# VH-VL binders against Cytochrome c-554 (cycF): the designs that were tried, part 20

Target 1, 133 residues: Cytochrome c-554 (cycF), of Cereibacter sphaeroides (q3j2p2)
Amino acid sequence: QDARQIERMIEGRHGLMTLMAHELGKLGGMAKEETPYDAEVAGKAASNLSALASVISPELFPKGSAVGEAEDSEALPAIWEKPDDFAQKISGMEEAAAKMQAAAGTDLASLQGAMRDLGAACGSCHETYRQKD
Below, E stands for the ipSAE of ESMFold2; O stands for the ipSAE of OpenDDE; V2 stands for 0.75 times the mean of E and O plus 0.25 times the DockQ between their complexes.

## First folded at step 10 (VH-VL; framework fv_bermekimab)

Design r1 (from w8 with heavy chain S31R R98T; at its last look DockQ between E and O 0.03; V2 from the best seeds 0.00; counts 0 for: pae E 15.7 > 2, placed apart)
Fold by ESMFold2, look of step 10:
Structure r1 (fold): chain C 133 residues (1-133), chain A 124 residues (1-124), chain B 107 residues (1-107)
Amino acid sequence: as target 1 above (133 residues)
Amino acid sequence: QVQLVESGGGVVQPGRSLRLSCTASGFTFSRYTVHWVRQAPGKGLEWVAAIWYDGSKKYYAESVKGRFTISRDNSKNILFLQMDSLRLEDTAVYYCATGDYIWGSYRSYYFDYWGQGTLVTFSS
Amino acid sequence: DIQMTQSPSSVSASVGDRVTITCRASQGISSYLAWYQQKPGKAPKLLIYAASNLETGVPSRFSGSGSGSDFTLTISSLQPEDFATYYCQQYYSFPLTFGGGTKVEHK
């Protein structure tokens, strides 16, 4: 059953990242003023993003699910080589999402400020733990 | 390109041991789960064993469990199959096999790279 | 273990015929199924993965279908080089298992 369990977890974390990208796209569009700011839409997107970030857990990254070991994986082996640093990066993403949740529904300037922190947190994790395009 | 070359097959007596090798080239061997698959003369394919990229997990078909040991030496790009307590039903061509590494693919669990095979048979 | 039952064991066919080979799993395996072609004295060649995806370089006359427990390999118009034995393989769980094979032979 190990191959099917690994596939399910890779599919799960891909779906999780896709949903996070969907919510982030709404916030990003408002931040860049490509779409009108809407406090209710922004607040909901940020709430969803925070919930999604809180679901990131070691269960989604079983050993054997790295790039080169499993289909469709972009996860670098460093995740399993530096588990404490990976956990810190996940916590940083959760904290940035919570900051966005507190800011997004307030006004556009608050959303724009929180977007910078969220972008930095995502980039910090991807720099070390995601295979580059 | 990817190349897998088996060796170590031959004629043995029942109950004895034999060690098969598979030498890999043209890819980063230490990233791939690799397998042994066998085929008795005139019969179908039977998966025998697999070993993870780092050797941390090994899997065996029930028919060989406890008698065969899969192993690898990533520094030399070699896959091994130690075959103990050989039986007449172990008569087969033995292939090493793996899938092409493509970023995050499941290709290591179905096989588009196969060796030429090495034959194991018995004498009386 | 997941048993793979392949039918028929053999088929006699002519160039141009449509050939259909069936593979049944003893439990659901979603779409984690591959098909192989093997000619005498040669290693198997991958044709189809994930039940329906054609491997690079395989002619489009080959197609795969099915999900769950029932799968089909179809050769739409048999060519002389297609006379061979065909195997299905599940990769849903260890141990990996193959069907018993289907020999496609010239009439």
Scores: ipSAE 0.000, ipTM 0.524, lowest interface PAE 15.7, mean pLDDT 84
Fold by OpenDDE, look of step 10:
Structure r1 (fold): chain C 133 residues (1-133), chain A 124 residues (1-124), chain B 107 residues (1-107)
Amino acid sequence: as target 1 above (133 residues)
Amino acid sequence: QVQLVESGGGVVQPGRSLRLSCTASGFTFSRYTVHWVRQAPGKGLEWVAAIWYDGSKKYYAESVKGRFTISRDNSKNILFLQMDSLRLEDTAVYYCATGDYIWGSYRSYYFDYWGQGTLVTFSS
Amino acid sequence: DIQMTQSPSSVSASVGDRVTITCRASQGISSYLAWYQQKPGKAPKLLIYAASNLETGVPSRFSGSGSGSDFTLTISSLQPEDFATYYCQQYYSFPLTFGGGTKVEHK
């Protein structure tokens, strides 16, 4: 892919993560009991998060978009060295998001329980494949 | 895959000390609260102790408070249980188990992964 | 401390039977209740968290219900691999506490 195409994918995945963080912020606030639990808000946020998670794919991570190869990239070369593991972590994220979607609108305890896997999924991928600050 | 492996159990005399270990693999150990849970032969489950992901907080059952010390080495992915002043009633299989993830620091203190356990018994 | 009273202590059942196990907390614990299955010589296995949510990989014949102080684990149609001991556990507050267990055995 040319430089402009790579930049578009980087922008795309950054936007995706920003939107996911927005929805996760709602869920996280409730899970931490910083914000009162609202089943409808939680359900909607979880639904949005699940939809966004489903957009994550290797397509958003083209070769040449790694740290040091492209501007504004935090993607580590390991992504392309271990494509099967990367794909597995994407699947894990999608599964965790689906679990949250099933649980978030039930009650606070359910939301909190689902946050365990969700947090683990986010952390697992970022720890391995995102540049550390 | 997540794996927890306990070790250090054996036969001990009352009043003596024993140190159990739990080696974790297949997940980011340093991001989880972890627990010890024990089970006397033919009896039910009893929570023993918990330690926060970074070791900043520790919780103990009243039955072991002042005698047992839970600790962890995140650099080595190991959980420890130092058992001092051991009593006959401490006879049990001791399990290590995973607890909550740090992401929320919220109330989710159930155990999704368990080790195979290590047996602690006593001799006269 | 929160005491968990589990009943019955044992139940004899046949394959295909509906099995119901009850757990009562000495005080309100909202939905902060987990259920475990344990087979002889093995570590417990998480079945349900937050009173009614099935853990990943757990068959749908298992279900949990209840909130506050009274909780129920139900096996809709008992299978051969379901003969085991089951435990409830509250995680509303420390110290964490378990029910006394229910042994599901062959009739």
Scores: ipSAE 0.792, ipTM 0.913, lowest interface PAE 0.5, mean pLDDT 94
ESMFold2 (binder alone), look of step 10: mean pLDDT 92; pTM 0.942

Design r2 (from w8 with heavy chain S31R R98T, light chain N53H; at its last look DockQ between E and O 0.05; V2 from the best seeds 0.00; counts 0 for: pae E 15.2 > 2, placed apart)
Fold by ESMFold2, look of step 10:
Structure r2 (fold): chain C 133 residues (1-133), chain A 124 residues (1-124), chain B 107 residues (1-107)
Amino acid sequence: as target 1 above (133 residues)
Amino acid sequence: QVQLVESGGGVVQPGRSLRLSCTASGFTFSRYTVHWVRQAPGKGLEWVAAIWYDGSKKYYAESVKGRFTISRDNSKNILFLQMDSLRLEDTAVYYCATGDYIWGSYRSYYFDYWGQGTLVTFSS
Amino acid sequence: DIQMTQSPSSVSASVGDRVTITCRASQGISSYLAWYQQKPGKAPKLLIYAASHLETGVPSRFSGSGSGSDFTLTISSLQPEDFATYYCQQYYSFPLTFGGGTKVEHK
């Protein structure tokens, strides 16, 4: 694929992760009691997060877009070396987001409980597939 | 410049209805949670209602719950307060108010920006 | 609902005086507390948020302190433009609630 397409996909996955962080920020603020709990705001944030997770696809990770191969990439080569494991971790993130979607609108305690699984899913993928700072 | 302008106040009979408007300019209205706050003449401030940036959630003070309805039209940058079953105790200057954008959040819970207010009073 | 009890209801003071206003919440609200200044015929003006953070453009003679349920606004040396009514407001939970106000007036 040409350099222009690789740049677009890196920008696309950065934007996707930024939007996910935006929705996670709303849930996290409530979970930490930094902002008031609101069942419907929490439910919408979780629904948006689930939709964003479902957009993660191989198209966002073309060959040649790894760290060291493309500017601004933080994606480790392991993504392309272990495609089945990467896909499993993405599926795990989607499942955690769906559980949050079921829990976030119920009450604060349910939201707080689901945050643990969601945090674990995000960390599991980053430990193997994202360059450490 | 950020600007909030209330309108629709006036003199009404108890038990009747009134609709207040707040026109916003100078910022992206659809990113902000907005509120109504009132102040009876010679009295303190009382929070009345809030509506989320996208209109998805509404909150009310107990004193107005079931009688007042907050709404917004993000395409026209207008906040509304529909006030039904008005009581003499609803006599006040009504302000619309909002605060600064917090990164990762489109809600405000304390207020940098206030309108000049619109007065609601009663005739017998 | 969280009740905010503000005291005193009024303060008689002179330019140069130190003025202290207190606000008590009916339950713990951490530091989710704002202070406002209001002059007659005008909308309120935000002074302090998060109990102790001074809003941009507010003079440094204003300060806030406290956490939990007891909060204080201090004006270290009163200026002529500081004669006004002051309100606290909690934003820990809905419904949002204000204190009853403290009028700072000429002695």
Scores: ipSAE 0.000, ipTM 0.527, lowest interface PAE 16.3, mean pLDDT 84
Fold by OpenDDE, look of step 13:
Structure r2 (fold): chain C 133 residues (1-133), chain A 124 residues (1-124), chain B 107 residues (1-107)
Amino acid sequence: as target 1 above (133 residues)
Amino acid sequence: QVQLVESGGGVVQPGRSLRLSCTASGFTFSRYTVHWVRQAPGKGLEWVAAIWYDGSKKYYAESVKGRFTISRDNSKNILFLQMDSLRLEDTAVYYCATGDYIWGSYRSYYFDYWGQGTLVTFSS
Amino acid sequence: DIQMTQSPSSVSASVGDRVTITCRASQGISSYLAWYQQKPGKAPKLLIYAASHLETGVPSRFSGSGSGSDFTLTISSLQPEDFATYYCQQYYSFPLTFGGGTKVEHK
């Protein structure tokens, strides 16, 4: 709630997203067939992604951490204007990540199928609540 | 919730043209590959055409190549199927359906959401 | 083009029965196979993708198996609402193709 605490949360959620992107990059590369499919790598990446997704919570988005309120924030005010929708988006992401975890290590087709919901979940949240470049 | 609503079907004469529309809502239309699938009365399903999320790629069934054109207007959330040189064998309910998300390269060309369909038939 | 041969074309069954539908691809399609349910006058509904993964909201009595060229849809215990026509569909490559369908009817 103080400036330093807000900065920590911003750094935290940025770090979280960076790590998620890292795992997603592995899955995405395989899904796009840019890298060979590896069930073990896919499974591990999906597991990591699911764990990371579970860390996403409104706690990482304290009031006062919006764009224009705090430095380095990419969080749009809509997050605090529509808390229920924001929470739903988080739940959707967690569900999509869980689905990927169940599918990624099965085969390439399964991974690709799960990527549909995963990508949609990421995009849905960012479209509404992340500042565009 | 995701909703797809087809329109434009009707009774036509062979050789004529018809333009079908599919209006999408409840999701980010511009991020999805979308398809047309048709079903003749009392028959099975037949894939007709696909268009990438950004319109960059189009695919057609051999039975409609050169006659049908798939297109989309992402600003209006509408999918189109321009059907020219219509034939009796084109008689069917035409469904629009959602496909892969933004990354058409995932080869996930199955259909998770469908419209109610619009009927195209021919006059005797 | 990849042809999908679905069997049987129809099956008579009772509530509680185990129902099995098969789909064979003319060539290997890995696991790029989907199953749909269609009721009269309605659009198809996705049941299974990637040969074995249930779509969200689909009852667990539905299951899919297979890889390569032979695939199976199984309804472990048929319910009244399961009487419908089922289709398989390959999405290994374009053109996308469907099986001929299997109508599950009341015995």
Scores: ipSAE 0.826, ipTM 0.923, lowest interface PAE 0.5, mean pLDDT 95
ESMFold2 (binder alone), look of step 10: mean pLDDT 91; pTM 0.942
OpenDDE, look of step 10: ipSAE 0.811; ipTM 0.919
ESMFold2, look of step 13: ipSAE 0.000; ipTM 0.549
ESMFold2 (binder alone), look of step 13: mean pLDDT 92; pTM 0.942

Design r3 (from q1 with heavy chain S30K; at its last look DockQ between E and O 0.49; V2 from the best seeds 0.00; counts 0 for: pae E 7.7 > 2)
Fold by OpenDDE, look of step 10:
Structure r3 (fold): chain C 133 residues (1-133), chain A 124 residues (1-124), chain B 107 residues (1-107)
Amino acid sequence: as target 1 above (133 residues)
Amino acid sequence: QVQLVESGGGVVQPGRSLRLSCTASGFTFKRYTVHWVRQAPGKGLEWVAAIWYDGSKKYYAESVKGRFTISRDNSKNILFLQMDSLRLEDTAVYYCATGDYIWGSYRSYYFDYWGQGTLVTFSS
Amino acid sequence: DIQMTQSPSSVSASVGDRVTITCRASQGISSYLNWYQQKPGKAPKLLIYAASNLETGVPSRFSGSGSGSDFTLTISSLQPEDFATYYCQQYYSFPLTFGGGTKVEHK
């Protein structure tokens, strides 16, 4: 891919993560009891999050878009060294998001329970494949 | 590869003290609340104590309050249980367990990982 | 403190049987309830968290239901490896408390 295409994908995945964080923030606020639990809001947020998670794919991580190869990239070379593991972690994220979607609108405890796997999925990928600050 | 390994158990006389340790590996120890749970021989499970991820909060079962002290060293990935004024009813296998995989800031105490346990018994 | 009453204390069953274990809390605990399996000489294993969420790696024949004060663990078709003792545990508030346990044994 050319430089412009790479930049587009970097921008895309950054935007995706930003939107995911936005929805997660709603769920997290309720989970932490910083904001009152609202089943409808939680359900909608979880639905949005699940949809966004489904957009994550290796396509957003083209070769040449690693840290040091492209500007504004936090993607570690390990992504391309372990493509199968990376794909598995994407799948894990999708599953965790789906579980949250099923749980968020039930009650606070269920939302909090589902947050476990969701957080683990996010962390698992980022710890391995995102540059640390 | 999460692993918890308890140590420090043994035979002790009533009224004496004992210090248990739990060494953690395979996860970011400092992010999680950790617990002690014990089980008397042939009996059920009893929660003993919990310590917040940063050590800022500690919780105890009524049966051990004033006698047991939970602490942790996040730099070494070790959980401790200082047991003072030990009683015969404290006889049990003591497990360390983790129950928070969401970076420890809200109610989620399900114990995903357990150590093998360390036995505390008494001599006459 | 929240007391957890688990029933039955023991149940005799055969492979293929449907097994149901109940847990009642002395007060409402929403869905803040976990189920564990323990085999002799081993540490407990988490099966269900938040009343109805299946832990990763746990067979689908296990399920949890309930909210408030009454909860149920169900094994739809008992397998040989399922003979063990099961415990419920609330985490609605400290102190955390376990049920008395239910031993599932061979008929």
Scores: ipSAE 0.143, ipTM 0.747, lowest interface PAE 2.1, mean pLDDT 91
Fold by ESMFold2, look of step 10:
Structure r3 (fold): chain C 133 residues (1-133), chain A 124 residues (1-124), chain B 107 residues (1-107)
Amino acid sequence: as target 1 above (133 residues)
Amino acid sequence: QVQLVESGGGVVQPGRSLRLSCTASGFTFKRYTVHWVRQAPGKGLEWVAAIWYDGSKKYYAESVKGRFTISRDNSKNILFLQMDSLRLEDTAVYYCATGDYIWGSYRSYYFDYWGQGTLVTFSS
Amino acid sequence: DIQMTQSPSSVSASVGDRVTITCRASQGISSYLNWYQQKPGKAPKLLIYAASNLETGVPSRFSGSGSGSDFTLTISSLQPEDFATYYCQQYYSFPLTFGGGTKVEHK
């Protein structure tokens, strides 16, 4: 029963990250100039990303859900060893998403600038708290 | 720790040649467009040249086009500036500069990282 | 070539003052503009990129605004370490170009 609850949280955070990657892919494609810049599409993608980032919370990472403790988990034990740093990384992600939301619909230069901060925030959290290939 | 170190500056005579080097460490050099920027004594900054991460494209300021050649050796993490037909107006501190990898881009137009500079001057 | 015109060329200010520096491009450059700080004998340091984004580690008293052809760097409350020369730089098109610089001096 406890295992079922942990499995639901792992599924939830995987889904959350997948949806974030979907929206980030739209912004990234425009930033790389692989797809044409479209202010309306960029603004919507940034709004969705900001909303998704706002639901990242410790509740999605219950004890017993680390890699090696639960099936399909990629969460490193450091999340529970360094809770203050993990919270700071989540806050940094939310801040970067908010900056993207403010910038994405303005013009391509603004979107590209905000992608720099957003990419750094995503990488910073994953470097410390997600299992690598 | 990102580091850029210029070398090869010195005192030269007008019309002669000089080759500057910039050695990079602490980052993946081959993913970055790298630039030369110069500053004449007591004057402002002037962009000189750029070379794409893979060396496939090169750009020059009009003031140096045809006289300067930018190149890179990604296996040794070195950027070069070959300066031919030097003029008094080329007197400056020469910096190499680059910026962070931009998401999905191999180009840097933001200059986060600068070397200490190498001085090129003339003797009459 | 896109000419970048900075004003003023120098500012005398005291600690705590609000300092405003402007930069005008000779044509529209969207938000493709950076600001740098340079102290004597040192390489420039990036402060702001894409007109309004603070570089990592830059204090929040620095802000950038503008798009198109008119841009502003603001220091909301000048600190002793902020006495320096400031440059704008466009990256809309090659050749990349800098403004002439603005020296902020202790009054």
Scores: ipSAE 0.024, ipTM 0.667, lowest interface PAE 7.7, mean pLDDT 85
ESMFold2 (binder alone), look of step 10: mean pLDDT 90; pTM 0.924

Design r4 (from q1 with heavy chain T33Y; at its last look DockQ between E and O 0.03; V2 from the best seeds 0.00; counts 0 for: pae O 8.9 > 2, placed apart)
Fold by ESMFold2, look of step 10:
Structure r4 (fold): chain C 133 residues (1-133), chain A 124 residues (1-124), chain B 107 residues (1-107)
Amino acid sequence: as target 1 above (133 residues)
Amino acid sequence: QVQLVESGGGVVQPGRSLRLSCTASGFTFSRYYVHWVRQAPGKGLEWVAAIWYDGSKKYYAESVKGRFTISRDNSKNILFLQMDSLRLEDTAVYYCATGDYIWGSYRSYYFDYWGQGTLVTFSS
Amino acid sequence: DIQMTQSPSSVSASVGDRVTITCRASQGISSYLNWYQQKPGKAPKLLIYAASNLETGVPSRFSGSGSGSDFTLTISSLQPEDFATYYCQQYYSFPLTFGGGTKVEHK
């Protein structure tokens, strides 16, 4: 069976989400004015986030990798019950990341303005498709 | 589908009270800052009030301070505007509008989604 | 309160024209300035946030510029659907305030 492949995909998507959270943390810290705005750091973080969002794909969510089916999975069965909605949430994340990539390096106000859609996209997907830990 | 629906407008007597409601659907209401904005017939836009996503802070325009109260019920996805001591100058279409998402900017107060409005007028 | 003054109050233009609308704040507001479009009988629509950033789905013929106290909305080539009233709005500080509006109408 493909138990090893399922474990590998779960670890891969976990790492992907951890890296996205890392980049989002840099942008969020600047947006909240907890760290100084730096256009180069903001631009790089947004570019990295956009690249990371673009690699989210169905291949990372194989059948049998839901919470309760595989060790260490947080993926809710709704992903496979509502695949069209899940795809729309991923597309929304990519759009919000692109908006941030266009805005983050301009000035703090621009970064702050683009953070709204990015925060909403992250929250929308996680509320429906991730088990809270 | 994001939807905001205002209700509770109508014709009232000066000095009376009226309560407006805004029912939200298609998004996680408890994660958004929300506002009331009004527009008198044939006039421009006027911001009225804002409330934090959790109800912890409220802000008002000077023209309504002490007379209007903004509130929200996150369990029912409803925004309220209690309007006391109503005056003729309060005649307007009242819109509810979404503000910032809590995970986004704390400084961005722009209005992405709007309802269709509810009219408040007077009969003397 | 921060007063927002728009100019002109109206402009007559033809399809294809370049239209420029200005907005002046009574004090410095950095780039915390939005632009909205409103058509008769409808709620406003956000066009530009943070002075220069196009909102999702807004055509590239719209652009915003400025910082501090003087801001400009430009429509590079007016289209039939662009006849509307435009508002600027500051969000530098409470209370949030709008400009008086600029009506763009068919010549």
Scores: ipSAE 0.432, ipTM 0.813, lowest interface PAE 2.9, mean pLDDT 87
Fold by OpenDDE, look of step 10:
Structure r4 (fold): chain C 133 residues (1-133), chain A 124 residues (1-124), chain B 107 residues (1-107)
Amino acid sequence: as target 1 above (133 residues)
Amino acid sequence: QVQLVESGGGVVQPGRSLRLSCTASGFTFSRYYVHWVRQAPGKGLEWVAAIWYDGSKKYYAESVKGRFTISRDNSKNILFLQMDSLRLEDTAVYYCATGDYIWGSYRSYYFDYWGQGTLVTFSS
Amino acid sequence: DIQMTQSPSSVSASVGDRVTITCRASQGISSYLNWYQQKPGKAPKLLIYAASNLETGVPSRFSGSGSGSDFTLTISSLQPEDFATYYCQQYYSFPLTFGGGTKVEHK
């Protein structure tokens, strides 16, 4: 892909993560009891998060879009060195998001329980494949 | 309008193989998990296997691990269960099941839709 | 694996009776539990999802409660069409597992 296409994908995945963080913020606030639990809000946030998670794919990570190869990239070369593991991390994220979707609108305890796996899925991928500050 | 239809069941000898199919109509299989569940005559429900939307993850009950293989063809909207080394204890009605899609959400862990089931029995 | 112990295995009741079915998980499963109804010769039908949510189209006489390890399905006033077998099912983790079932039959 050319430089413009790579930049577009980088912008796309950054936007995707920003939107995911927004939905996660709602869920996290409730899980931490910083904001009152609202089953409807939680359910919608979880649904949005699950939908967004499903958009994550290797398509958003074209070759040539690694840190040091393209501007504003935080993607480590390991993504392309271990494509199967990367795919597994994506699947793990989608599964965790799906579980949250099933739990978030039930009660606070269920939301909190699902948050553990969700956080782990996020962390697992970022720890391995995102550049550290 | 939503319908799951299992096929491939029948009478088989122990040790033989059988391949079950589940065809969905009126909807597309859940993007997340699709399941097989079986029920021996006069007995309870037993989860058998699940497959992720892209086939990247597969889960099996301990009773069928190493013998059964779940797969799917999304282009044809079909779910499969390859059953090898069949045993008498595998006698059951086999159902395919999946969650619904409601308001932009997949219910992957709820069995909203079931087929009519296909019976697998044995002969000497 | 998570074992689901369902009780009783059977219950004899009359129309109008209150029926209570219990499901206990071998470990904590939060609210990751569904309830199904099955009639003879038919596939199961989802009644309750996520421990306490009534599925669309299910009569309000059905209710689910519980969290953690102990769960309950209640039929407040049994109707003729409610005579069936009921199953709980956890989806906390794979392998997914069902309870042994509870047959609600005529007294």
Scores: ipSAE 0.013, ipTM 0.625, lowest interface PAE 8.9, mean pLDDT 91
ESMFold2 (binder alone), look of step 10: mean pLDDT 89; pTM 0.917

